# Designs tried in a protein design chat: VH-VL binders against GCN5-related N-acetyltransferase 10, chloroplastic (GNAT10). Part 31

Target 1, 215 residues: GCN5-related N-acetyltransferase 10, chloroplastic (GNAT10), of Arabidopsis thaliana (Mouse-ear cress) (q9c7g6)
Amino acid sequence: CASTESLTSLTQNNAAEIELKYLVSQHGWDVRRLNRDDEDEIRRVSLVQAEAFHIPLALFDDFFFMFFQAEVLSALLYKLKNSPPDRYACLVAEQTSETETLSSSSVVGVVDVTAQTESSVLRYFPGVEEYLYVSGLAVSKSQRRKKMASTLLKACDVLCYLWGFKLLALRAYEDDAAARNLYSNAGYSVVETDPLWTSTWIGRKRRVLMSKRFS
Below, E stands for the ipSAE of ESMFold2; O stands for the ipSAE of OpenDDE; V2 stands for 0.75 times the mean of E and O plus 0.25 times the DockQ between their complexes.

## First folded at step 22 (VH-VL; framework fv_trastuzumab)

Design b4 (from j3 with heavy chain L102M; at its last look DockQ between E and O 0.63; V2 from the best seeds 0.76)
Fold by ESMFold2, look of step 22:
Structure b4 (fold): chain C 215 residues (1-215), chain A 119 residues (1-119), chain B 107 residues (1-107)
Amino acid sequence: as target 1 above (215 residues)
Amino acid sequence: EVQLVESGGGLVQPGGSLRLSCAASGFTFSDYYIHWVRQAPGKGLEWVAYIDPDSGYTYYADSVKGRFTISADTSKNTAYLQMNSLRAEDTAVYYCAREWDMPEAFDIWGQGTLVTVSS
Amino acid sequence: DIQMTQSPSSLSASVGDRVTITCRASQSISTWLAWYQQKPGKAPKLLIYAASSLQSGVPSRFSGSRSGTDFTLTISSLQPEDFATYYCQQSWDTPYTFGQGTKVEIK
């Protein structure tokens, strides 16, 4: 079992010295950590994230998109430089090459995983002092394919086991049924919905906290 | 109605060949993985192979690798399992099943077709 | 390959009984586990996916749960149509593997 061998190998190693390896390889998708030494890959990842989360404007949209992408890139660079390797990962999905290459190819999917200690989450989980937060799940529009999201979310599960965390958490908008179903289908359960009165604010959307507990 | 219908099962001698068909209807064929799962008489379920009809990606169980070939014809909404070098232990009911992308479960199965390998 | 060990191999029960079937994975598989029901001469039918989510059209007396690598299918009040063989299946890693099955018989 490649997943079992990869998990046991990484749990035996010092997490700070983990080599760049595929965490999950299934269904023609390979998921690995972003190569922090590859500036072209970092920029490609920031573009995938920016395209997925940009809110288009009727006027001057190209200008605002460039600014938004620069902010996404800056945030990614900051996290890569300043986060311990066992407390943050940007996971990237790429299509499996028939040749045995470990060189980067066109990145088509991404997700961030960050160790956190926020009380807004921990108050629901007595005895848990920290958790892994899943955010920024995005798939390139030009190469959307089956099983990319499931493979990325399995890689998040692998990091949870590898880093020894008992809890994965994320937030999805309440009115986004597709996202809520996607995470429910990946084994996440609803923990808390933002209070109803928060939805009366102009433009504010309610979110649901979802979690996956590892015993 | 969403359906998968297998055909092509029968009696065959050891070392022989047989081609199974899995005809799909009522859903977009290229959106799903198509699997073959077999069940020997009185035994449990064993996964055999799958194909992504859209990309042509395939994966095989070690027990059949090199002997079986899965393929798909999207114009006919049909998957095929070409079984060569058949052995007695290949005797089973063969089901085709579609895989629900996430949570990666088999939500629709065909009725099965019996393959008997006997001298 | 991930071994799925299912227990018991068979059980006898009466209508109205609470039935529990256990499936243990040989390694961590998170929540990537499904349960199927198979009646004699018929194809399997999906009951539970993602360890605990109920498939559309499946009666609410069926439920699934997980504790570590142990997965449980529960039928809260057994009905006449529930006498069948039940299988678990992991989808954590290829090759997908099934438990050996649990036959639920009329007592």
Scores: ipSAE 0.735, ipTM 0.872, lowest interface PAE 1.1, mean pLDDT 84
Fold by OpenDDE, look of step 22:
Structure b4 (fold): chain C 215 residues (1-215), chain A 119 residues (1-119), chain B 107 residues (1-107)
Amino acid sequence: as target 1 above (215 residues)
Amino acid sequence: EVQLVESGGGLVQPGGSLRLSCAASGFTFSDYYIHWVRQAPGKGLEWVAYIDPDSGYTYYADSVKGRFTISADTSKNTAYLQMNSLRAEDTAVYYCAREWDMPEAFDIWGQGTLVTVSS
Amino acid sequence: DIQMTQSPSSLSASVGDRVTITCRASQSISTWLAWYQQKPGKAPKLLIYAASSLQSGVPSRFSGSRSGTDFTLTISSLQPEDFATYYCQQSWDTPYTFGQGTKVEIK
């Protein structure tokens, strides 16, 4: 008898998500799922992410950026095509239309949410079989405004509830204090830091695993 | 020292108007949201309104919507609450508070200013 | 609007006692909850943010926890200066809403 109630609640939650135009609408920001059928929006999202995570190289930076953007786009397209709708979402933040300052770009913030079952993460959470992984939090450089990141992270929480997950996890760079503080302030706690020996690999920055449990 | 200082409270008749000020010092005013929270005598806390001084974005509680206007002057590091059509139920100590972008909590409060609406 | 139901409305305790105050949200608010202390004639003071993070300068005897929509403020060993009114506040959705408050009195 317990199994039917859980399925009905999941179906109700999925139905509720379909009806919601926005996952979160607060502080002048609207957060929604990326439109999978809008190629221009997908390209805009890939650009925002590429700009946020691109490491400038002195020589041929434009070429490397273009290549990096293409990789980001390819990865995004792959996820959109091959992931079930309840296992992956790219979330985009837009300025609420009631706000007079029409920013030229409709998408100002992005975050990815992916269902995962990595044992290296789950080992810290007995009884949890899967978690939502938050990644690729990016805000347009030209449109950095307050509460955008919090609104995006709230939207991740909403998806966690809607999809019935009990755990959110993410990785932040250890040397990125701003990011770590942001996530901490959003209710994430440090679970694990990459071993020191992982930093000896040329080019790999140490990351910190952070999580938010919904019990 | 980081501080908020409210002023402008006083006695006003029902239907009257009053303007409160919240002067900020010791921090970058535009980096925070400024909130008004009120407390009726012997009662709990009630959120009233907030403003982003940088963007000018505002939000109001339903209880004050259409009657109160929150504004900010970044050049003066001061937020304001224009209160019109005041009612007896608006009688309260009015606090201004700052909210950081993250976390969404009020870490600094003013001392409050008393508004009394009485005939 | 999200309702925050705080309990108890008042409690009497002695110095050294463990005190627990609870706040229940009418819906899921994740970890977007803060706790405040208010003394008579003073402005509220932030104690806890993000449900369990201790504000800088707040004594370690204060702690926050979450279980679903239930939030708990704990004072491990009540001190004389802790006699005050405590409030929870949600920041999950606008309008922001407070609990009714809990007055901690000297037994």
Scores: ipSAE 0.863, ipTM 0.927, lowest interface PAE 0.6, mean pLDDT 90
ESMFold2 (binder alone), look of step 22: mean pLDDT 92; pTM 0.944

Design ctl (from j3 with heavy chain Y33S L102S, light chain W32S W92S; at its last look DockQ between E and O 0.25; V2 from the best seeds 0.00; counts 0 for: pae E 10.5 > 2)
Fold by ESMFold2, look of step 22:
Structure ctl (fold): chain C 215 residues (1-215), chain A 119 residues (1-119), chain B 107 residues (1-107)
Amino acid sequence: as target 1 above (215 residues)
Amino acid sequence: EVQLVESGGGLVQPGGSLRLSCAASGFTFSDYSIHWVRQAPGKGLEWVAYIDPDSGYTYYADSVKGRFTISADTSKNTAYLQMNSLRAEDTAVYYCAREWDSPEAFDIWGQGTLVTVSS
Amino acid sequence: DIQMTQSPSSLSASVGDRVTITCRASQSISTSLAWYQQKPGKAPKLLIYAASSLQSGVPSRFSGSRSGTDFTLTISSLQPEDFATYYCQQSSDTPYTFGQGTKVEIK
């Protein structure tokens, strides 16, 4: 829709700055934005991310993990410092309680949501100028992981509405059947697969681009 | 074969109690939420309660809160609805249903069990 | 609680007709809406999930759509087995709530 850019930008930014304490509260999980003023929570989030994506080594694994976690923490701090509040969010899931707790010890799942304009995605969606990219979905090894992950994805839908985006996108490895089932059940559809020669020639795992459209 | 089977319905006097069972088979019970939905004769569907076996979390509709208790026994793949202080307006067919985490819909329903509350 | 207002309460149609049933949410539920079909004496059957996604085994003549808080179930060409009662249901927030139902009858 055509509108004055200044008014449109201000309206969207003000709507995105309306912070809800919990974006979604279902199945015993509360999902909210990471509390950027709570240093213990930030460190716990970086640990959840590092544990989810760490490749264990047979030798010196504890030492390497410590430095990997520090790198994850540094990247998280950079995004929190350098991103506008309506263009990046780190969402955290915690167990529902009788009273709210702002302790990072309760955080058991995370996901990143970032506004992007990458041509590798936009080429498939004529007329779309930008989208929200979902990445870094990580859950602790709680036996409640599946329901937590779906609740985190529903919170991404809420942000999409609040920020005025019409497209969510993510990438999953083709051989990760659990992740692909999760995303498909959340309403994401496959758009594109990495070229076969890239997967076979250089040993790279194939990925699929998945998207979810609104309105 | 994925299946839910309700049992335990019957005739009961007002103020009485009844326990319904929902036996699951053909799927991993702890991966799904189990819900109870009821339908009064000639009426629409009314959500009653659910349990998430993973977290142990339960939630109840206001119309039954304090009178009904939902529970699950993961070793028996069975959910239960304990109904106390029954009223005439609780007369309904009671269905159990499972919910996927996403897309958050009831894809499998039991056949229903009739509960009649009448003096 | 999120109120789901379903319209019409009943309708009469002939085989081959295009049938449209509407459901309105009292607040935003994004795409967290399902459609069910129920025949007399039977349990409800899932038709549509996530507002527009067709459940496996459901004929392609069924479709769902969303415009804001308005949701539509469409049967493109009504068949004899489609005479039933249809319900919408939101799953955005607890308590989950159903529309009042729409009975589709033979003219």
Scores: ipSAE 0.006, ipTM 0.544, lowest interface PAE 10.5, mean pLDDT 81
Fold by OpenDDE, look of step 22:
Structure ctl (fold): chain C 215 residues (1-215), chain A 119 residues (1-119), chain B 107 residues (1-107)
Amino acid sequence: as target 1 above (215 residues)
Amino acid sequence: EVQLVESGGGLVQPGGSLRLSCAASGFTFSDYSIHWVRQAPGKGLEWVAYIDPDSGYTYYADSVKGRFTISADTSKNTAYLQMNSLRAEDTAVYYCAREWDSPEAFDIWGQGTLVTVSS
Amino acid sequence: DIQMTQSPSSLSASVGDRVTITCRASQSISTSLAWYQQKPGKAPKLLIYAASSLQSGVPSRFSGSRSGTDFTLTISSLQPEDFATYYCQQSSDTPYTFGQGTKVEIK
């Protein structure tokens, strides 16, 4: 019997999320959930993610990028439509109005948070039934070193708390030291590294599973 | 050699203005954020502001917001701190320091420049 | 703002002693905590970053650890050159904040 206290705390946390315009405000960034009714924002988010994860090809790069962006958009729309609001969130970082910037351009950082029950992850955490998976962290190149990534990760922590999860997990590429350091600084620890034999698969980079556990 | 060198400190009256400079050498200036940290005589360290020279992004401590302006000239590998409406409490040695986004620490510091605000 | 409460404000120790300095954050923060050494008339020098990572060129007698909101700098065996003031600093949120400092003096 999950104690009535835990249900009341969950309902209170959900109510708190509804009242909060921003999950986090720090370093000149405000982080909130993506507006599901704003098509322009959704497109913008898909573009930011596509730009961050696209591998440029010499021939027909524009064409391939357009298709990749369309796939990212389609996936995002699918998640937004088919996931319960307490099981998926796309988080967006925007500039705080009080922040002085040289650029008048709207800046967007993005991160996805998805509830998961993957046994391959949960096996490392006895007593945990589910976790939030952090993915799709994207910051425009021009917006790097603005602490946006850290702020987005902090927002994931807040969301984790609000939704009553006790575990965050993510995967970083082993050769991406910057990302691994970022996540380490955010309180994530290495759980598992992909076996060496996985690197023999043409085009698959080894990833490291990292996690942050809350008491 | 990687170094930061502050300049522009001096004596100024309350309400006056000063412009500090932080000249960087030995590294790619745009790869780091530049911070100003000050230390009043016999006191601890206080963070003041930072800039990302690549993007121009800036952030200020509340104690200096509206009075100080941090800027950078990438062509000169130099960061600046324009200080207006100076107060007695602004008296300090001002350090510039570089920070990488990760590990988020100040690994290189200048030797500091003294700013004295006194009537 | 995140407050960093550093303790003690000062301590006296002898060469060879184990020295421990603590900073407590007012709220939960990331591992974005650094330790600095400052000698009189000099700029701060980075010792530890990310709470427990030793900066390049820093002697191994320095170490950092974390327990919840408590961060600790340890000097395993104090050397003559280690008599200085030490500061913790958080960069988990703006404004960045420093501890009050700990002066390590010779006994």
Scores: ipSAE 0.026, ipTM 0.589, lowest interface PAE 5.1, mean pLDDT 86
ESMFold2 (binder alone), look of step 22: mean pLDDT 93; pTM 0.948

## First folded at step 23 (VH-VL; framework fv_trastuzumab)

Design a7 (from b3 with light chain S28T; at its last look DockQ between E and O 0.63; V2 from the best seeds 0.74)
Fold by OpenDDE, look of step 23:
Structure a7 (fold): chain C 215 residues (1-215), chain A 119 residues (1-119), chain B 107 residues (1-107)
Amino acid sequence: as target 1 above (215 residues)
Amino acid sequence: EVQLVESGGGLVQPGGSLRLSCAASGFTFSDYYIHWVRQAPGKGLEWVAYIDPDSGYTYYADSVKGRFTISADTSKNTAYLQMNSLRAEDTAVYYCAREWDLPEAFDIWGQGTLVTVSS
Amino acid sequence: DIQMTQSPSSLSASVGDRVTITCRASQTISTWLNWYQQKPGKAPKLLIYAASSLQSGVPSRFSGSRSGTDFTLTISSLQPEDFATYYCQQSWDTPYTFGQGTKVEIK
């Protein structure tokens, strides 16, 4: 039970201690902030995200994948280094260990949360000055996915509350009905769809802006 | 047709045991969490327990912890609730329900089975 | 445990009336709230999920809304088949908990 007391205690402790505490512990999954000092964990996270978002190319797939993973890793490192702790979090989901002895937390799921002030989003929400942007939701292919998305998205909600934000926003591809439904089922609402003319650009897929407001 | 069917309810003495069954049909049993929810006569709904039939992960309400055991047999598409050390306050209609993974809502319910604990 | 305080416990209404039922959570639960309808001698039926999403097959006269920890189920125009007991349920944290229920009776 993440009691409200546990959430209030999280506000008083050192930023480093907050990073190691679980935001959500449910259904056999624990979600926490990525350990910024754990290079191996950062690499694991980058791999999970790379695997989730990589588009396989037939001939040189391994090479392109490696390059893509490196790019994802670089971006992650940049965000970790250059973002204030209360403005960015990479959330990781791991299986709840029954025994204290399993030292090696295997990252199973990942999601990024970034504070943003984009006017193109905020125009839809009078009185809101900033929002948390949810991106990079990824789950390991080799691990069970049941309740993972729910747990990760709940953790985003928790983080939104802890940081005092009133709005979560994300973008899903219009042609990805599964993703849109997933977010809709998590309480996100469609705000805007990219104009039709954006689809004429080679390689640009239309996205749908979705949001969850906390009043 | 997607359905859940409870069975095994009946009259039992205090301290007795009973095993309820929830037979699932019309969907992939292992893809969902199965819950037990009970309702005492003339009262509201009370969540009891759930199981992930795929992993075997379980969770219980404090009111039944240590006395009730939820289990599942994927080969039979059936969930079970073993109830031990039954008490008068356990008297209720017991429903099994399928949980829609996200948004974590109970979209399918059985018809319920009555458990009466009385001396 | 998260407590769901549902109100009123009962109400009397006529066909065509607007009915509003409220559920308050003891803590933040975001949008992780569901509404169920239960008729006498029947199992509950899912009406609303994720605070405001209408379940497939449920009439559009049903709607859900959220304001902080306050959730509202609205029936815009009560129909004869809507006389039932309604329950809110949080799915934010385990154990899952229900509101006490609201019985909607015919006036």
Scores: ipSAE 0.873, ipTM 0.935, lowest interface PAE 0.6, mean pLDDT 90
Fold by ESMFold2, look of step 23:
Structure a7 (fold): chain C 215 residues (1-215), chain A 119 residues (1-119), chain B 107 residues (1-107)
Amino acid sequence: as target 1 above (215 residues)
Amino acid sequence: EVQLVESGGGLVQPGGSLRLSCAASGFTFSDYYIHWVRQAPGKGLEWVAYIDPDSGYTYYADSVKGRFTISADTSKNTAYLQMNSLRAEDTAVYYCAREWDLPEAFDIWGQGTLVTVSS
Amino acid sequence: DIQMTQSPSSLSASVGDRVTITCRASQTISTWLNWYQQKPGKAPKLLIYAASSLQSGVPSRFSGSRSGTDFTLTISSLQPEDFATYYCQQSWDTPYTFGQGTKVEIK
């Protein structure tokens, strides 16, 4: 029963119960919360995230990747251990028709959703006191197919509704047109683009704050 | 010019079969999803099925599941709808439409082909 | 299945009038809502996607908005060529479903 049609039967106070249910099931993809009791799944998720965001180095790259993955894994474990069920989720995508064994070994896409109150975001939304921040959207390179990212983003929308938030927010690099178009086509709107001079002044890439408002 | 052209419509008796074609031109066929949407005379739009030509994944509306089969031939840039066990309520203009992954909207439609199921 | 209910089923208006068509989803569909225009004897044409994004080549007098599960298509100044039937369609979940349509007639 892992379809969005059953969404109206869910409530915000069911966040813990929903952990083991599919939030979205479409296009051959099932999206659910990461099983925090499955150590192998947690490691596979950290690998998917690390592979997607690792900046390759010409020298000792495999060694630095191992350290980067360890940092990713540590952050994931911390959030899983220390976050209330309705304030953090790691969402995982897997192929529909998987058996229980295949399900535990076939995670191919991930995204993090975290409740936040950062003033750098809230200052643009009077009357909003907290929001859900979408981060770490990654799909496995070896199993990338259409609709994986869109299905994960729909699951973020489901959590926003279930947890009672009015705002989803994320940031994408200004020079990543594919990511910006993906989020725009998923209903996110640009809130701000870093001023051009910030890339020189602070020595890093410009980012675009994007949001999706639910009320 | 980006275009979809349906063909294969006609008159058929209940219980009969018919095969519709959706020929695509002006875009990379395997990059898009192809949908069939039908409209009974004087009625609204009803979604029927789709195929991802790249992976072969398909999905069907309950009203046609088990009777209709959607397929694609990427070498011919053409999608097909095989309609079996046709019923009077299948009488409609059948449109093919294309969709890119996001925003999950039908940005290009063919002009439609009429299927009439009548004894 | 998600039901999409359009209102009104039909309306008549004069050239220059502001026209508003509403569409209500039977459950939350977030922003996954599209609007189409269909003229008699023609295929539907996409106007609005993602609830409020205007498709390329569509006149700026068309706009879309959302409040909860209520979606609105607005034509700010009706033109003679806007005589058509308008459909909303949700893309939140399969099977995709359409509203029953709103026929806009010019007086």
Scores: ipSAE 0.688, ipTM 0.844, lowest interface PAE 1.3, mean pLDDT 84
ESMFold2 (binder alone), look of step 23: mean pLDDT 93; pTM 0.946

